VH-VL binders against a9jty4. Designs and how they scored, part 8

Target 1, 144 residues: a9jty4
Amino acid sequence: MAKKRDSPKLIKIKDAIKLINQEVSLIGIVLEQREPKQCRNNDWICTLRIIDDTYPSPGLTVNVYSRTLEQLPQIKNHDDMILFTRIKMQTFDSGKRVNAACSRWVSSFALFEGEDLILHADEDTSAVFVWDGTDAPPASILAK

## First folded at step 21 (VH-VL)

Design u5
Fold by ESMFold2, last read:
Structure u5 (fold): chain C 144 residues (1-144), chain A 122 residues (1-122), chain B 108 residues (1-108)
Amino acid sequence: as target 1 above (144 residues)
Amino acid sequence: QLQLQESGPGLVKPSETLSLTCTVSGGSISSSSYYWGWIRQPPGKGLEWIGSIYHSGSTYYNPSLKSRVTISVDTSKNQFSLKLSSVTAADTAVYYCAREPYNPIYGYFDYWGQGTLVTVSS
Amino acid sequence: SYVLTQPPSVSVAPGQTARITCGGNRIGYKSVHWYQQPPGQAPVVVVYDDSNRPSGIPERFSGSNSGNTATLTISRVEAGDEAVYYCQVWDSSSNHYVFGGGTKLTVL
């Protein structure tokens, strides 16, 4: 009886950078993380640069906001993977560059540690699966 | 070209009120992008922030001075002002006005006036 | 109240690199701004938000910030760089701006 909610398109970064002012979902490998900063209002921000197989250079900058430091993505290693849900694509530098914003109210993320993990997502749905490289069935994740 | 210019009396008697005006030219004080601040520097000493104001009239002040400070804005004259009451010799300083870019993450002062020395003496 | 600690002075030979430190508890979580004040002049911002350089500031000015220490670095120091340098942050817990005590750079 429950109705499935509409979800943003799960897409590759090369296509996301064309969807200005739209909300998208995407998966990427974290190449860089800037140190977290406390905002003037005591909220927190960290800035990530992510890539995928369609956009390995220069990568996409994602600004992640949270209420507490502990709620920010805790990137331990290069090549950790992250799933973003409902992040907003934006322009900056007078429209010449693109980044994304992961708000603490409408967006979410899921971080996957370990270089052996495999993420599988369906571009037509909000369903996402994680698989640890074993013969065990993929685990379903929806959003974080 | 943006310019900030402090003006007001250079000599103030103890217990009276120090009053300064900053005139902004080459830009608008009503911009939503900026707060406007006062910073002082006693001779031979460091910098001390006094307070800042937004063009709407919203203010925030250094807690150590808040009981004696009033900052106000007159958007029609493109000016903002400082009043510091009950002054003593410790309030002798060069007073700067400065522009403060609005940013939810951080704040700094990207344009400063030339400063005006105010001496508190009998 | 939040405290920023700077050395009172730093001396460096012309052409060498000067490093001016700004110490503070967990300052790496704050955005640090740096001002140059030549004798008898108003301060001028030379670095903001840890490492950004305003237009017109030479590339030899740079900044970094991590842990409990922020650093202003001036490479290929010139005599014209002699000034007092101040660091500054916003303290979000007490809602006010804090300046360091200043560091006088002397080029010997």
Scores: ipSAE 0.501, ipTM 0.758, lowest interface PAE 1.6, mean pLDDT 86
Fold by ESMFold2, fold request of step 23:
Structure u5 (fold): chain C 144 residues (1-144), chain A 122 residues (1-122), chain B 108 residues (1-108)
Amino acid sequence: as target 1 above (144 residues)
Amino acid sequence: QLQLQESGPGLVKPSETLSLTCTVSGGSISSSSYYWGWIRQPPGKGLEWIGSIYHSGSTYYNPSLKSRVTISVDTSKNQFSLKLSSVTAADTAVYYCAREPYNPIYGYFDYWGQGTLVTVSS
Amino acid sequence: SYVLTQPPSVSVAPGQTARITCGGNRIGYKSVHWYQQPPGQAPVVVVYDDSNRPSGIPERFSGSNSGNTATLTISRVEAGDEAVYYCQVWDSSSNHYVFGGGTKLTVL
């Protein structure tokens, strides 16, 4: 093998929902969270509904799996943002709806709290940065 | 149309083995989508899960009954069976078979048989 | 073993709302399923995974689950809703299904 494959680029939810059975990376605002559930095998799951500026309705459902309760995203505020890396897009309801799975094996997430932090999107990579200060980030890509 | 029907003796003597069969019609017991379960209800009392089986033969049982219970499947006849050994009067109940949607996250019983009363009496 | 607690009975006038509770330690972390058992009949699932309604179950049946209490709500109660209602969970610590003791709904 000459080199490792490229990592998935950060994309918008509107584009992610077209990439069935593919791994994507994306960021969204957590609109809804179901209370965590203990699975039959003693693993844990929580279910999030996330949105971005390209897909505010109905939003994307993401199922997040972990071995322990404390490893799940700990959503504290209604403005919380979450970055998912290498989540798998999939269909359900006989192919009529799309959700995503954040597995504990290949996927990861990072949670960013509230509007008190300044966020900036990198135009070339769609990466997000967080820094302190009073200047608001541009509203174009990650305005909310 | 999916139907589950319990069959077997309605009277069993103490210390003997209770044996029931559930016949599945209108669907396949070999479906990877479902476990198949046994639940019982003593007269005038609540529900108690006995155990469940997957079409491969993999079973899981109520720990309180595990030492006395065997559940088996016969895919060629589209049936699964319950044997409960060393019965006493406490095992008198209506016995239900039920379909359990396969789900590693949660489980419930979406179709039930009509139930069959088994009385343990000398 | 895990214990689910239900009131033995609930009485409601026709057209009003019935609420049937299922108590359990940290039951909000468990998926709760509800069954209706009319007299002399087999149980029928009316709510699964806290709040999902199977096909064919009227919208009048709904469920919620938080903290230590799950609740089955039946709005615009009809005489035909008279039955015993059971809650059920999976107890992952002991690997078995647990049913509540049942609540008899009487429509007066």
Scores: ipSAE 0.478, ipTM 0.765, lowest interface PAE 2.0, mean pLDDT 85
Fold by OpenDDE, last read:
Structure u5 (fold): chain C 144 residues (1-144), chain A 122 residues (1-122), chain B 108 residues (1-108)
Amino acid sequence: as target 1 above (144 residues)
Amino acid sequence: QLQLQESGPGLVKPSETLSLTCTVSGGSISSSSYYWGWIRQPPGKGLEWIGSIYHSGSTYYNPSLKSRVTISVDTSKNQFSLKLSSVTAADTAVYYCAREPYNPIYGYFDYWGQGTLVTVSS
Amino acid sequence: SYVLTQPPSVSVAPGQTARITCGGNRIGYKSVHWYQQPPGQAPVVVVYDDSNRPSGIPERFSGSNSGNTATLTISRVEAGDEAVYYCQVWDSSSNHYVFGGGTKLTVL
């Protein structure tokens, strides 16, 4: 019986920051991307600052880990959207600050370019709709 | 306040083993947040990392020195030690022990001992 | 082996800004740390992870890192800033901490 991987419920950033040491899924607008770094274990890390309507400032810092530089999020525009699945909320600076970790093993991300409007239709269904601004109806995308 | 202090002989003969101990005070060596490292500096030269140890005994060494270096930890004494075998004049240096905050991304040394000069001479 | 290159010396007048560079292949992809070593003293970290200052380090000290060059900037240089400065990185390919050759900062 294939354990129906319950599609993680998308939550807003304002709620995510309250769930320390929990895995969460959320969508945000990318405001900043730091230069990628190679970690001590040869993995790569990209640090993003993301926001949503519930948490416009200062934004949530998300560390994205990957095996290769090419597998990191390629942010092209300041209004790019990113969907994170099962990122772990963490604290740093002796517990004073909150960030999140997108692990290559547990987490995933999907990047949407600024031309794509991500509509979160229903908080209950965790359905994400992508709309390209055309007359076509928004396409439902399953959280990868 | 955290303090690190190196101790050991200031003179070692060629081919012998250099032995130093770092005594940590004002903090526990058993903390999971830190590694403990040795760095040396030959007179008038730059810094060279020797190796680091975790409180569990896990070590990693400078590849160029790995065959001659042994670092150990004594949690009961809040100390960690360095042994460098088969020393030559090239091993003459000020030896520093230092604290290394654990971080999966990067590593550096945030607290240093005052250093101890070890001279290799016949 | 990974190599960090620093100028042997930098001279600056009091009150001016000193810039010490650390060159390395794609060093921008590494976290760079800086140490100050006054004559006859142990090194002290002044900048870690490119641009962070430890507590107790004056705001005059700042760091940047991009491309092939990391830079330590010391604004409003004082006589007490005279020291040798070292950059340091971790080389994951060789599992080795690498230090630069050091830069002697002279305050004129």
Scores: ipSAE 0.782, ipTM 0.912, lowest interface PAE 0.4, mean pLDDT 92
Fold by ESMFold2, last read:
Structure u5 (fold): chain C 144 residues (1-144), chain A 122 residues (1-122), chain B 108 residues (1-108)
Amino acid sequence: as target 1 above (144 residues)
Amino acid sequence: QLQLQESGPGLVKPSETLSLTCTVSGGSISSSSYYWGWIRQPPGKGLEWIGSIYHSGSTYYNPSLKSRVTISVDTSKNQFSLKLSSVTAADTAVYYCAREPYNPIYGYFDYWGQGTLVTVSS
Amino acid sequence: SYVLTQPPSVSVAPGQTARITCGGNRIGYKSVHWYQQPPGQAPVVVVYDDSNRPSGIPERFSGSNSGNTATLTISRVEAGDEAVYYCQVWDSSSNHYVFGGGTKLTVL
């Protein structure tokens, strides 16, 4: 049963890539995950490539930061979906490409796996739909 | 095109201070995307990072050399400099300056000067 | 302090594949960079962040990194690839850059 808090306004990845330097919320299927790295300041990062029906190629790269390795998304298979809330769209490669940053301070994510869904969000996140995972997630999380 | 050139005395007496300057041309050292580093290589041996500086003056140093090293930047001259105090024969090396692309995750050295040999000899 | 271990030398015939290893404890959690240093010249970066090639580096140079080993792979080796190759990481626990000892690639 999901609890209502704030209603993130989900957008499609195709539209998100036009919103440089803006915070967006979106959902996607995880195609790839780079092995986690320890950052220069001892924080942790993993890099995901996600897609949706509007942007199946090349996909959107999302850099996910956390304080500990265990707080990174634990992707198990290619069927996993991830909801990002308030991630920042950025340019890289001399402005030729777009990625996003999921910061540990203002952003959050929720991972959806198989029939045993467990909604996970970083504790510092204030604007996330939260539910116990016994029923289908709220429609606003699944709209993409 | 970006070029880095080391300059300074090639011979330094023991106990004195080694001083080198790196002149950057074809680009600006004031870019927020780069640190600027010094790396040395004793003859016939491997590479050792000495330290790096950001255009604001913020520095970080190899812990084994930190007590003897000062790196500084002069943005008006598009230069950065190395001072290594109290040198011994062990400080004889080819000294390179290099550009260091930076982000929160990693750093590497994408442009190097040609290097200058500094010999410490009585 | 963090240690990177490279073999001192690797020999390979022209046209074959060379693999140069860089060993380190949990190096897979670090970004590994590779430099080529021809005799008497400054190093040039050939791979950065494990597997990326800078502009102008041929596709026959590639890199991988997992577990305790990073590897630089040079396919279809040419005489011009003869050089010393160094790996490099940042060690966040000691806050400094670490280079491997170097591997001399000989093309016979």
Scores: ipSAE 0.528, ipTM 0.764, lowest interface PAE 1.4, mean pLDDT 85
Fold by OpenDDE, look of step 21:
Structure u5 (fold): chain C 144 residues (1-144), chain A 122 residues (1-122), chain B 108 residues (1-108)
Amino acid sequence: as target 1 above (144 residues)
Amino acid sequence: QLQLQESGPGLVKPSETLSLTCTVSGGSISSSSYYWGWIRQPPGKGLEWIGSIYHSGSTYYNPSLKSRVTISVDTSKNQFSLKLSSVTAADTAVYYCAREPYNPIYGYFDYWGQGTLVTVSS
Amino acid sequence: SYVLTQPPSVSVAPGQTARITCGGNRIGYKSVHWYQQPPGQAPVVVVYDDSNRPSGIPERFSGSNSGNTATLTISRVEAGDEAVYYCQVWDSSSNHYVFGGGTKLTVL
């Protein structure tokens, strides 16, 4: 019986920042993307600042790790949306500040360009719907 | 306030071993947040990283010096030490100990000792 | 081995802006740190991780990094800013801390 991988429940950023050392799933609008950096262990990191209606500017910093530069998020527009799955909330600056880590082992992300996100969460299922602005109904998406 | 102080002989003969100790005060060397490094500077020249050590004893060295360098830590004394074997005149330099904040992305040295001149001469 | 290239010297008049460059292959993908070393003194970090200032470092000091060049900018230069400045990176390919050759800033 394939353990129904419970679709991660999406939470708002304001709530995520309270869940230090926990894995969370959330969606945000990309406010800023820093230039990718190569880590000391040869991995790559992309630092994003993301916001939502509950957590405006300056937003939540998310560090995305990857094995290759190409696997990092490719943000094209300032209003791009990104879905994170199982990112780990962390503290930095001696515990004074909160960020998140998108690990290549545990976490995943999905980018959406110029699309509206409809979040539907019920007790049984959490689904994210993406609308591309067309007459087509919103499509359910899963973070990859 | 954190302070680092280098100590050891200022003169070493060729082929002998240079030995220095860095004494840390105002902070614990056993902190998990920091590595502890040695950097040297020949007179009138630039900076060269020698190596760094974690409080657990884990080390990483400059590849060009690795065969001659040993860095050790003594947590009980809040010190870490440098040994450089088979020295030559080229090893004449001001030697600095420094603190290295641990970061998986980048590394730099945020606190430095005042440095100690070691001259290799017969 | 990874190499950082700095101009050997930069001269500026008091009150002017000094720019010290650090060149390296794809240095924009590395975190660059800058040190100030006054004559006869130990180095002091003035910028870390491209553009961050440690506590106690004046806002006159700023850093940027992109492409193949990192830059330390010192605005409103003062006589006390005269020093040798070094850029530094970690090279993951060789597991090596690399320093630039240093730039002597002279305040005219």
Scores: ipSAE 0.682, ipTM 0.849, lowest interface PAE 0.5, mean pLDDT 91

Design u5
Fold by OpenDDE, look of step 22:
Structure u5 (fold): chain C 144 residues (1-144), chain A 122 residues (1-122), chain B 108 residues (1-108)
Amino acid sequence: as target 1 above (144 residues)
Amino acid sequence: QLQLQESGPGLVKPSETLSLTCTVSGGSISSSSYYWGWIRQPPGKGLEWIGSIYHSGSTYYNPSLKSRVTISVDTSKNQFSLKLSSVTAADTAVYYCAREPYNPIYGYFDYWGQGTLVTVSS
Amino acid sequence: SYVLTQPPSVSVAPGQTARITCGGNRIGYKSVHWYQQPPGQAPVVVVYDDSNRPSGIPERFSGSNSGNTATLTISRVEAGDEAVYYCQVWDSSSNHYVFGGGTKLTVL
């Protein structure tokens, strides 16, 4: 019996920031991307600032960790969307600020190009729909 | 305010062991947020990192000096120390102790002692 | 071993902008830190993590890092800015803190 991988329930950033030390899944628009850096332990890190309609400012900072530079998110456009799965909400600056960590072991991400994504959170499945600007029904993109 | 102060002999003979102590005041060496490092500067030359220590005793050293360097910590005295064995004239330098904020991405030294000159001479 | 290269000296007139470079292979992928060392004094961090200023450091000090070059920029240079400046990184391949050779900034 294939264990029904419970599709992670997506939450809004405004709610995610309240869930310190918890793993959450969320989608956001990439507002800023810092240049990737190699960490002291030889891993790589990319820092993103993402927003949604519930948290347009200042946005959520997400640190994405990877083993290689190539495995980091490759943001092409300023309005790309990114889906994070099981990122850990955390605090920094002595607890004054909130960010999130996308770990290479627990977390995953999916990058979507373009501004025209409609997120439909179904109770059972989170699907991202891409609107191509036409009157055609949006194409469903399964978050892998 | 955090203060670091180096102490030890200013003169060491060749082949002997250089020993310095850094006394930390205005903050705890047992903080989990910091490492504690030694940096030296030969007269008229640049800076060279020697090594760093965590309050637990975990150390990491400059590879070029690793075989001769021992750094230790005494949390009860709020001090950490440097020993450099088999010194030569090349080890003549101003020695600084410094605080190193812990960061998984990067490391730097945010507070420095005033430095102490150690001369290796016969 | 990872090497950081700095010009040995930079001269600037008061009120002008000084730029001190730190060259390193793919240094843009490293976090670069800058220290100011006045004559006979201990170094003081003036920029950390490429472009961040510690408390108490004037806004005149700024940093950038990309490609193979990091740059410390000092705008509206003052006589008090005369010092030797060092860049520094962590080299993860050798587990080593690396300093540049230092740049002497002279205010003319």
Scores: ipSAE 0.741, ipTM 0.872, lowest interface PAE 0.5, mean pLDDT 91
Fold by ESMFold2, look of step 21:
Structure u5 (fold): chain C 144 residues (1-144), chain A 122 residues (1-122), chain B 108 residues (1-108)
Amino acid sequence: as target 1 above (144 residues)
Amino acid sequence: QLQLQESGPGLVKPSETLSLTCTVSGGSISSSSYYWGWIRQPPGKGLEWIGSIYHSGSTYYNPSLKSRVTISVDTSKNQFSLKLSSVTAADTAVYYCAREPYNPIYGYFDYWGQGTLVTVSS
Amino acid sequence: SYVLTQPPSVSVAPGQTARITCGGNRIGYKSVHWYQQPPGQAPVVVVYDDSNRPSGIPERFSGSNSGNTATLTISRVEAGDEAVYYCQVWDSSSNHYVFGGGTKLTVL
């Protein structure tokens, strides 16, 4: 049997900005996206600003890295939501600002397009489920 | 505050080695935030990057010059240097040293020395 | 390897807006930096990472970058803006810096 993967911490953005140099998991609404850039080492980056109910302004900047352009988040709408797993909180601008890095090595993301999505976490927030309000059963997207 | 100053011989004979030093004052060359670069400009022409160095000694060179270029750093003197071997008249240029903010996405040169003209002639 | 193309010259009247272009294949995926070089002087960065201004650079200097073209815009041009302007990127495929050929801005 394969070993169970350690559960990531799922927290709100207001609390995440205090956890410098720690890996966290969080959910946010994508406020804006910069045009993708190719990095010095041929990896790709896009920069997102995300918000949640605890930190609606100014939002959290997240740098998302990938091997290819196609693997970056493909934001379609301003209502799109994104779940980040194991992103690293960092200080920026001589310690004046906080951002996060979604590494291509240990981090992941899941993008949720559209409206009326319902998110549910289990009691210890180790798994997150997406349910569109239909009769279809939920599917786990975090703990696996 | 921060100042960069190029120094070295202004005249070099063909086939010899051009050698320049950049002295950094008002700041530390050992900062993890910066690379340190050499850029040249032949008379009446554009800018050409030669190479850059990190305070640990890690270097990046222009591929067209790589076989003739050595850049080194002396953190105890707050200096970095350029050696360009086997020079010809085509190496006559104003040579600039510059500070280069480091990050994994991009690079640019935020502070420049005033430049020093090096002429290659017999 | 990667090529940046700039017009060799641009002329504008004082008080008007100058636009200096830097063309490159998919340059919108690269961070573009702009330097001003007044006659006989060292270059000075006026815009970095497409649109950021260093401290001390007037807000009338601005930049944009999308598709195959980056543009440096200088509004309310003054005689003191007369200089050669260079764009610059990093070429990740060959690991070196590329400068454009330069654009001479002439203030009429």
Scores: ipSAE 0.550, ipTM 0.785, lowest interface PAE 1.5, mean pLDDT 86
Fold by OpenDDE, fold request of step 23:
Structure u5 (fold): chain C 144 residues (1-144), chain A 122 residues (1-122), chain B 108 residues (1-108)
Amino acid sequence: as target 1 above (144 residues)
Amino acid sequence: QLQLQESGPGLVKPSETLSLTCTVSGGSISSSSYYWGWIRQPPGKGLEWIGSIYHSGSTYYNPSLKSRVTISVDTSKNQFSLKLSSVTAADTAVYYCAREPYNPIYGYFDYWGQGTLVTVSS
Amino acid sequence: SYVLTQPPSVSVAPGQTARITCGGNRIGYKSVHWYQQPPGQAPVVVVYDDSNRPSGIPERFSGSNSGNTATLTISRVEAGDEAVYYCQVWDSSSNHYVFGGGTKLTVL
């Protein structure tokens, strides 16, 4: 019986930071991307800071792990939006600070270019609607 | 305050085994947050990492020294030790023990002992 | 093997800014750490993970890392800053900690 992977419900960052050691899905605006680094185990890491209307600057730090440099998020614009699925909330600095880990095994991300795009995250269906400002109806993108 | 102190013989004969112990005070060697390392410095030369150990006994070594190096830990004594076999004059150096914060991304040494000179001479 | 290259020496006048470089292939993709070693003393970390200062290290010490060069910057240099400085990285290809050759900073 294929365990119906309940599509994780999208939550706001303000609520995500309360769910330490849990997997969450959320969407945010990319505030900053640090230079990618190669980890000690040869994986790659990209550190992002993301914000939403509930969690302003400096934002939530999300560490994105990948096998290759090319698989890391390629942020082009400051208003780019990123959808994270099943990222793990965690603490660092002896529990004083919160960040999140997007692992290559469990988590996924989707990047949306902010130019003329209105993204609406459906909290109930975990669907993201992309609208390019035209008369065309918003396109639904299902988070895999 | 965390302190590391190296101890052992300052003179070793060629082909013998260099043996040093690092005593840690002001902190527990059993912490999951740290590795414990050995670094050496030949007189007038730069720094060379020898190896590091976790409190569980897991080790990783400098590839160039791996065949001759053994690092061990004694949690009951809050100590970790270095053995370097088949020493030559090239192994003459100040030997430092140091704490290595655990991090999946990077590694460095945040606390160092004062170092102990070991001379290899017949 | 991964190699870090430092200039053997840098000289600065008191109050000036010293810059010590550490060259390495794609070092910008590595985390670089810097150590200060005064004469006859053990090394002390002054910058870790490119640009972070440990507690107790003056704000005069800063680090940057990009491309093929990491840089330790010491502003308002004092006589007490005279030391040998080492950069250090982890080489994941060989599972090896690598140190630079060291740079002797002389305060004129």
Scores: ipSAE 0.779, ipTM 0.911, lowest interface PAE 0.4, mean pLDDT 92
Fold by ESMFold2, look of step 22:
Parts: structure tokens; C-alpha cells; sequence
Structure u5 (fold): chain C 144 residues (1-144), chain A 122 residues (1-122), chain B 108 residues (1-108)
């Protein structure tokens, strides 16, 4: 199990949607992925809709930006999980809707295919630990 | 209700400068959410974007026309304008002004003026 | 210089579904916008960013975009839908807007 003090705190999606203009870290199951788009400045974007146990509907839209197409999240299966670190909560549609931005400079993400990993939540549910099923100790997937 | 209206001479001689003004009413040209564009359509043909301007005066232009085009804005009059120099018969077209919602990902033209025909008589 | 290819004409009977295509290399990576231009009138945007309808556009108008083809779909076509339809994208390599050549929809 990784040290709790070294792990950034996860926020549930229900709480994140209230934190407009703030950076949050969260984990969710990828429900939908829109095809990647090239931005006007040649950067790339893809749009994900993610859910967790606290916000299964309608889900949270996250816009992920990168310099290249290959750096975008490569979602392979339904039930894939994604960890976002330091994504910014925003409003759009004249303030009627909430989404998040995963910037190419400040934010990060990590993809996990549920079929290949064994996940264990910290006993205080603030961190997620993963391991590949070997004798190696579980690794924390959250970082400062 | 937002309205865009083109105005200017309908006839221009070859080699002279075509000059048009778009007057915006029912909305502010100084909005941070919009660029303001010029698009033209030769009779019986398709649409061609000429260029766009932000209320600060920042412009971007169709590369094929850039050497002949100047777009400017007068925020105090809620207007923006087009000058196209050294015109030929090929510049005969209906000229539209339009509002352009802008973001880093894409742009399009959500409100158009009624258009004004400019004829270049050779 | 990015090229958008549209069929010159599409004909449908009233009440049927019209599909107007816009072909382009890897157009699925671009946001596609669609304009209706009735005879003698200015264009009106009917779909933006592939599939979004502006306020006031009937839900009979819909759009899709993947691979090398974007499609404007008009269901339950009415005589008033007769117009020329243009697709449009931003070409990030040359930094300009590109329009398709237009498709004349004829309602028989």
C-alpha cells in the first residue's frame, strides 16, 4: 500500500461539479468518447464522458488537450477507468452546464483497463491502489 | 434582435478599391465571444471566406486574398469594414458580413447580413 | 489547401429523408458546420460542430461526421427545405475557412 500523505486527494464527481474554476483530481469510468478533433492551432482534443458511483447520470464531460493525437487517451474498452489530476472545473452553455478541462501543461491523466488490474481503495477511500496480480506490493496511482 | 447590414458602393471600377461597411445593431461588436467576418459569393458560385476581425483590431485573412485585404473595426460606431484593393472582374460577388462565434477548437458563422452585390465593371 | 467535396445535386420526394455528404481527407478530425441557402437569400447555419442545432432549427435537421465523410440529414423533407447546402471547416494547415462547393436539394 502506498503512503497516504504522498497521494493527492480524490474528489467524487458530485462534489467536483460544485467547485467551479478550481482544479480537482478524480477517477471515473469512461462512458463515452467523442472522436478526437484537431484544434485551430494544431493541438488535439478529445471529449470524454465519465461517471462514478456518486454521479452515474448524466456524467461529467472532460475535454482533454494534447500536442499530438498519440498523446490523447486511447480508450480501448467500455469499463476503462481514467484518473485525472489537476483538471479544471468550468461552466459552459451560458453557465447552464459543467465540464472539466484536462490541460496539456498542468493536468495529467492515467488510463486503467479494468480487466488487467486489481484495484484496492485506501481504507479511508481517498486513494486507489493498483497492482498487476503479482507478488509485488500494490502501487498508488495518485500523485501530488 | 441582432442585425448585420452591409453598405457601400455597388459598382467599382477595375484596379480601384472595393470598400464596404457592416453595421451591427441589437448586439455589441465588443463582445469577447465573437469575431466578425466577411464572406463573398460570385454570382452562381460558392462561398469564399475573406477574413475576420476581433474587436481589439486583431485580424486574420484568407491567404489567397491577404495581400489585397484590410479589415478594420470601429467599436464606437459598432461597425467593421472591408477594403479590397486592385479589384478585377473576378471580384464581382455578393459580399456578406457575419458574426463568428469563436473558441480554440472551431469557428462558424451564426448570423449573416442580407448581402450586397458589388460589380466590378471592366 | 484542404478540399471539401459535395455532390452537386440531391433529389428527394416530400416526406422522405435527404442525406447530403461532405467528403474530405480525415474530415472526422474536423468540426463540420452546415449552412442552408434558399434562392436569393443569405446562408443560415443549420448544424454546427458536426451535430449541434442552433436555436430555432427544427430537429428534422441532424448531422454526423466520421472518417472521411460528414453528412447532413434532413428527415421528413418539406418543399421549404429546397435550397443549396454548404459544409464548412477550418483548415489548420493553411489557417483559413473552407466551404464545400454546395449541394442543391430539390424536393420533387
Amino acid sequence: as target 1 above (144 residues)
Amino acid sequence: QLQLQESGPGLVKPSETLSLTCTVSGGSISSSSYYWGWIRQPPGKGLEWIGSIYHSGSTYYNPSLKSRVTISVDTSKNQFSLKLSSVTAADTAVYYCAREPYNPIYGYFDYWGQGTLVTVSS
Amino acid sequence: SYVLTQPPSVSVAPGQTARITCGGNRIGYKSVHWYQQPPGQAPVVVVYDDSNRPSGIPERFSGSNSGNTATLTISRVEAGDEAVYYCQVWDSSSNHYVFGGGTKLTVL
Scores: ipSAE 0.532, ipTM 0.778, lowest interface PAE 1.6, mean pLDDT 86

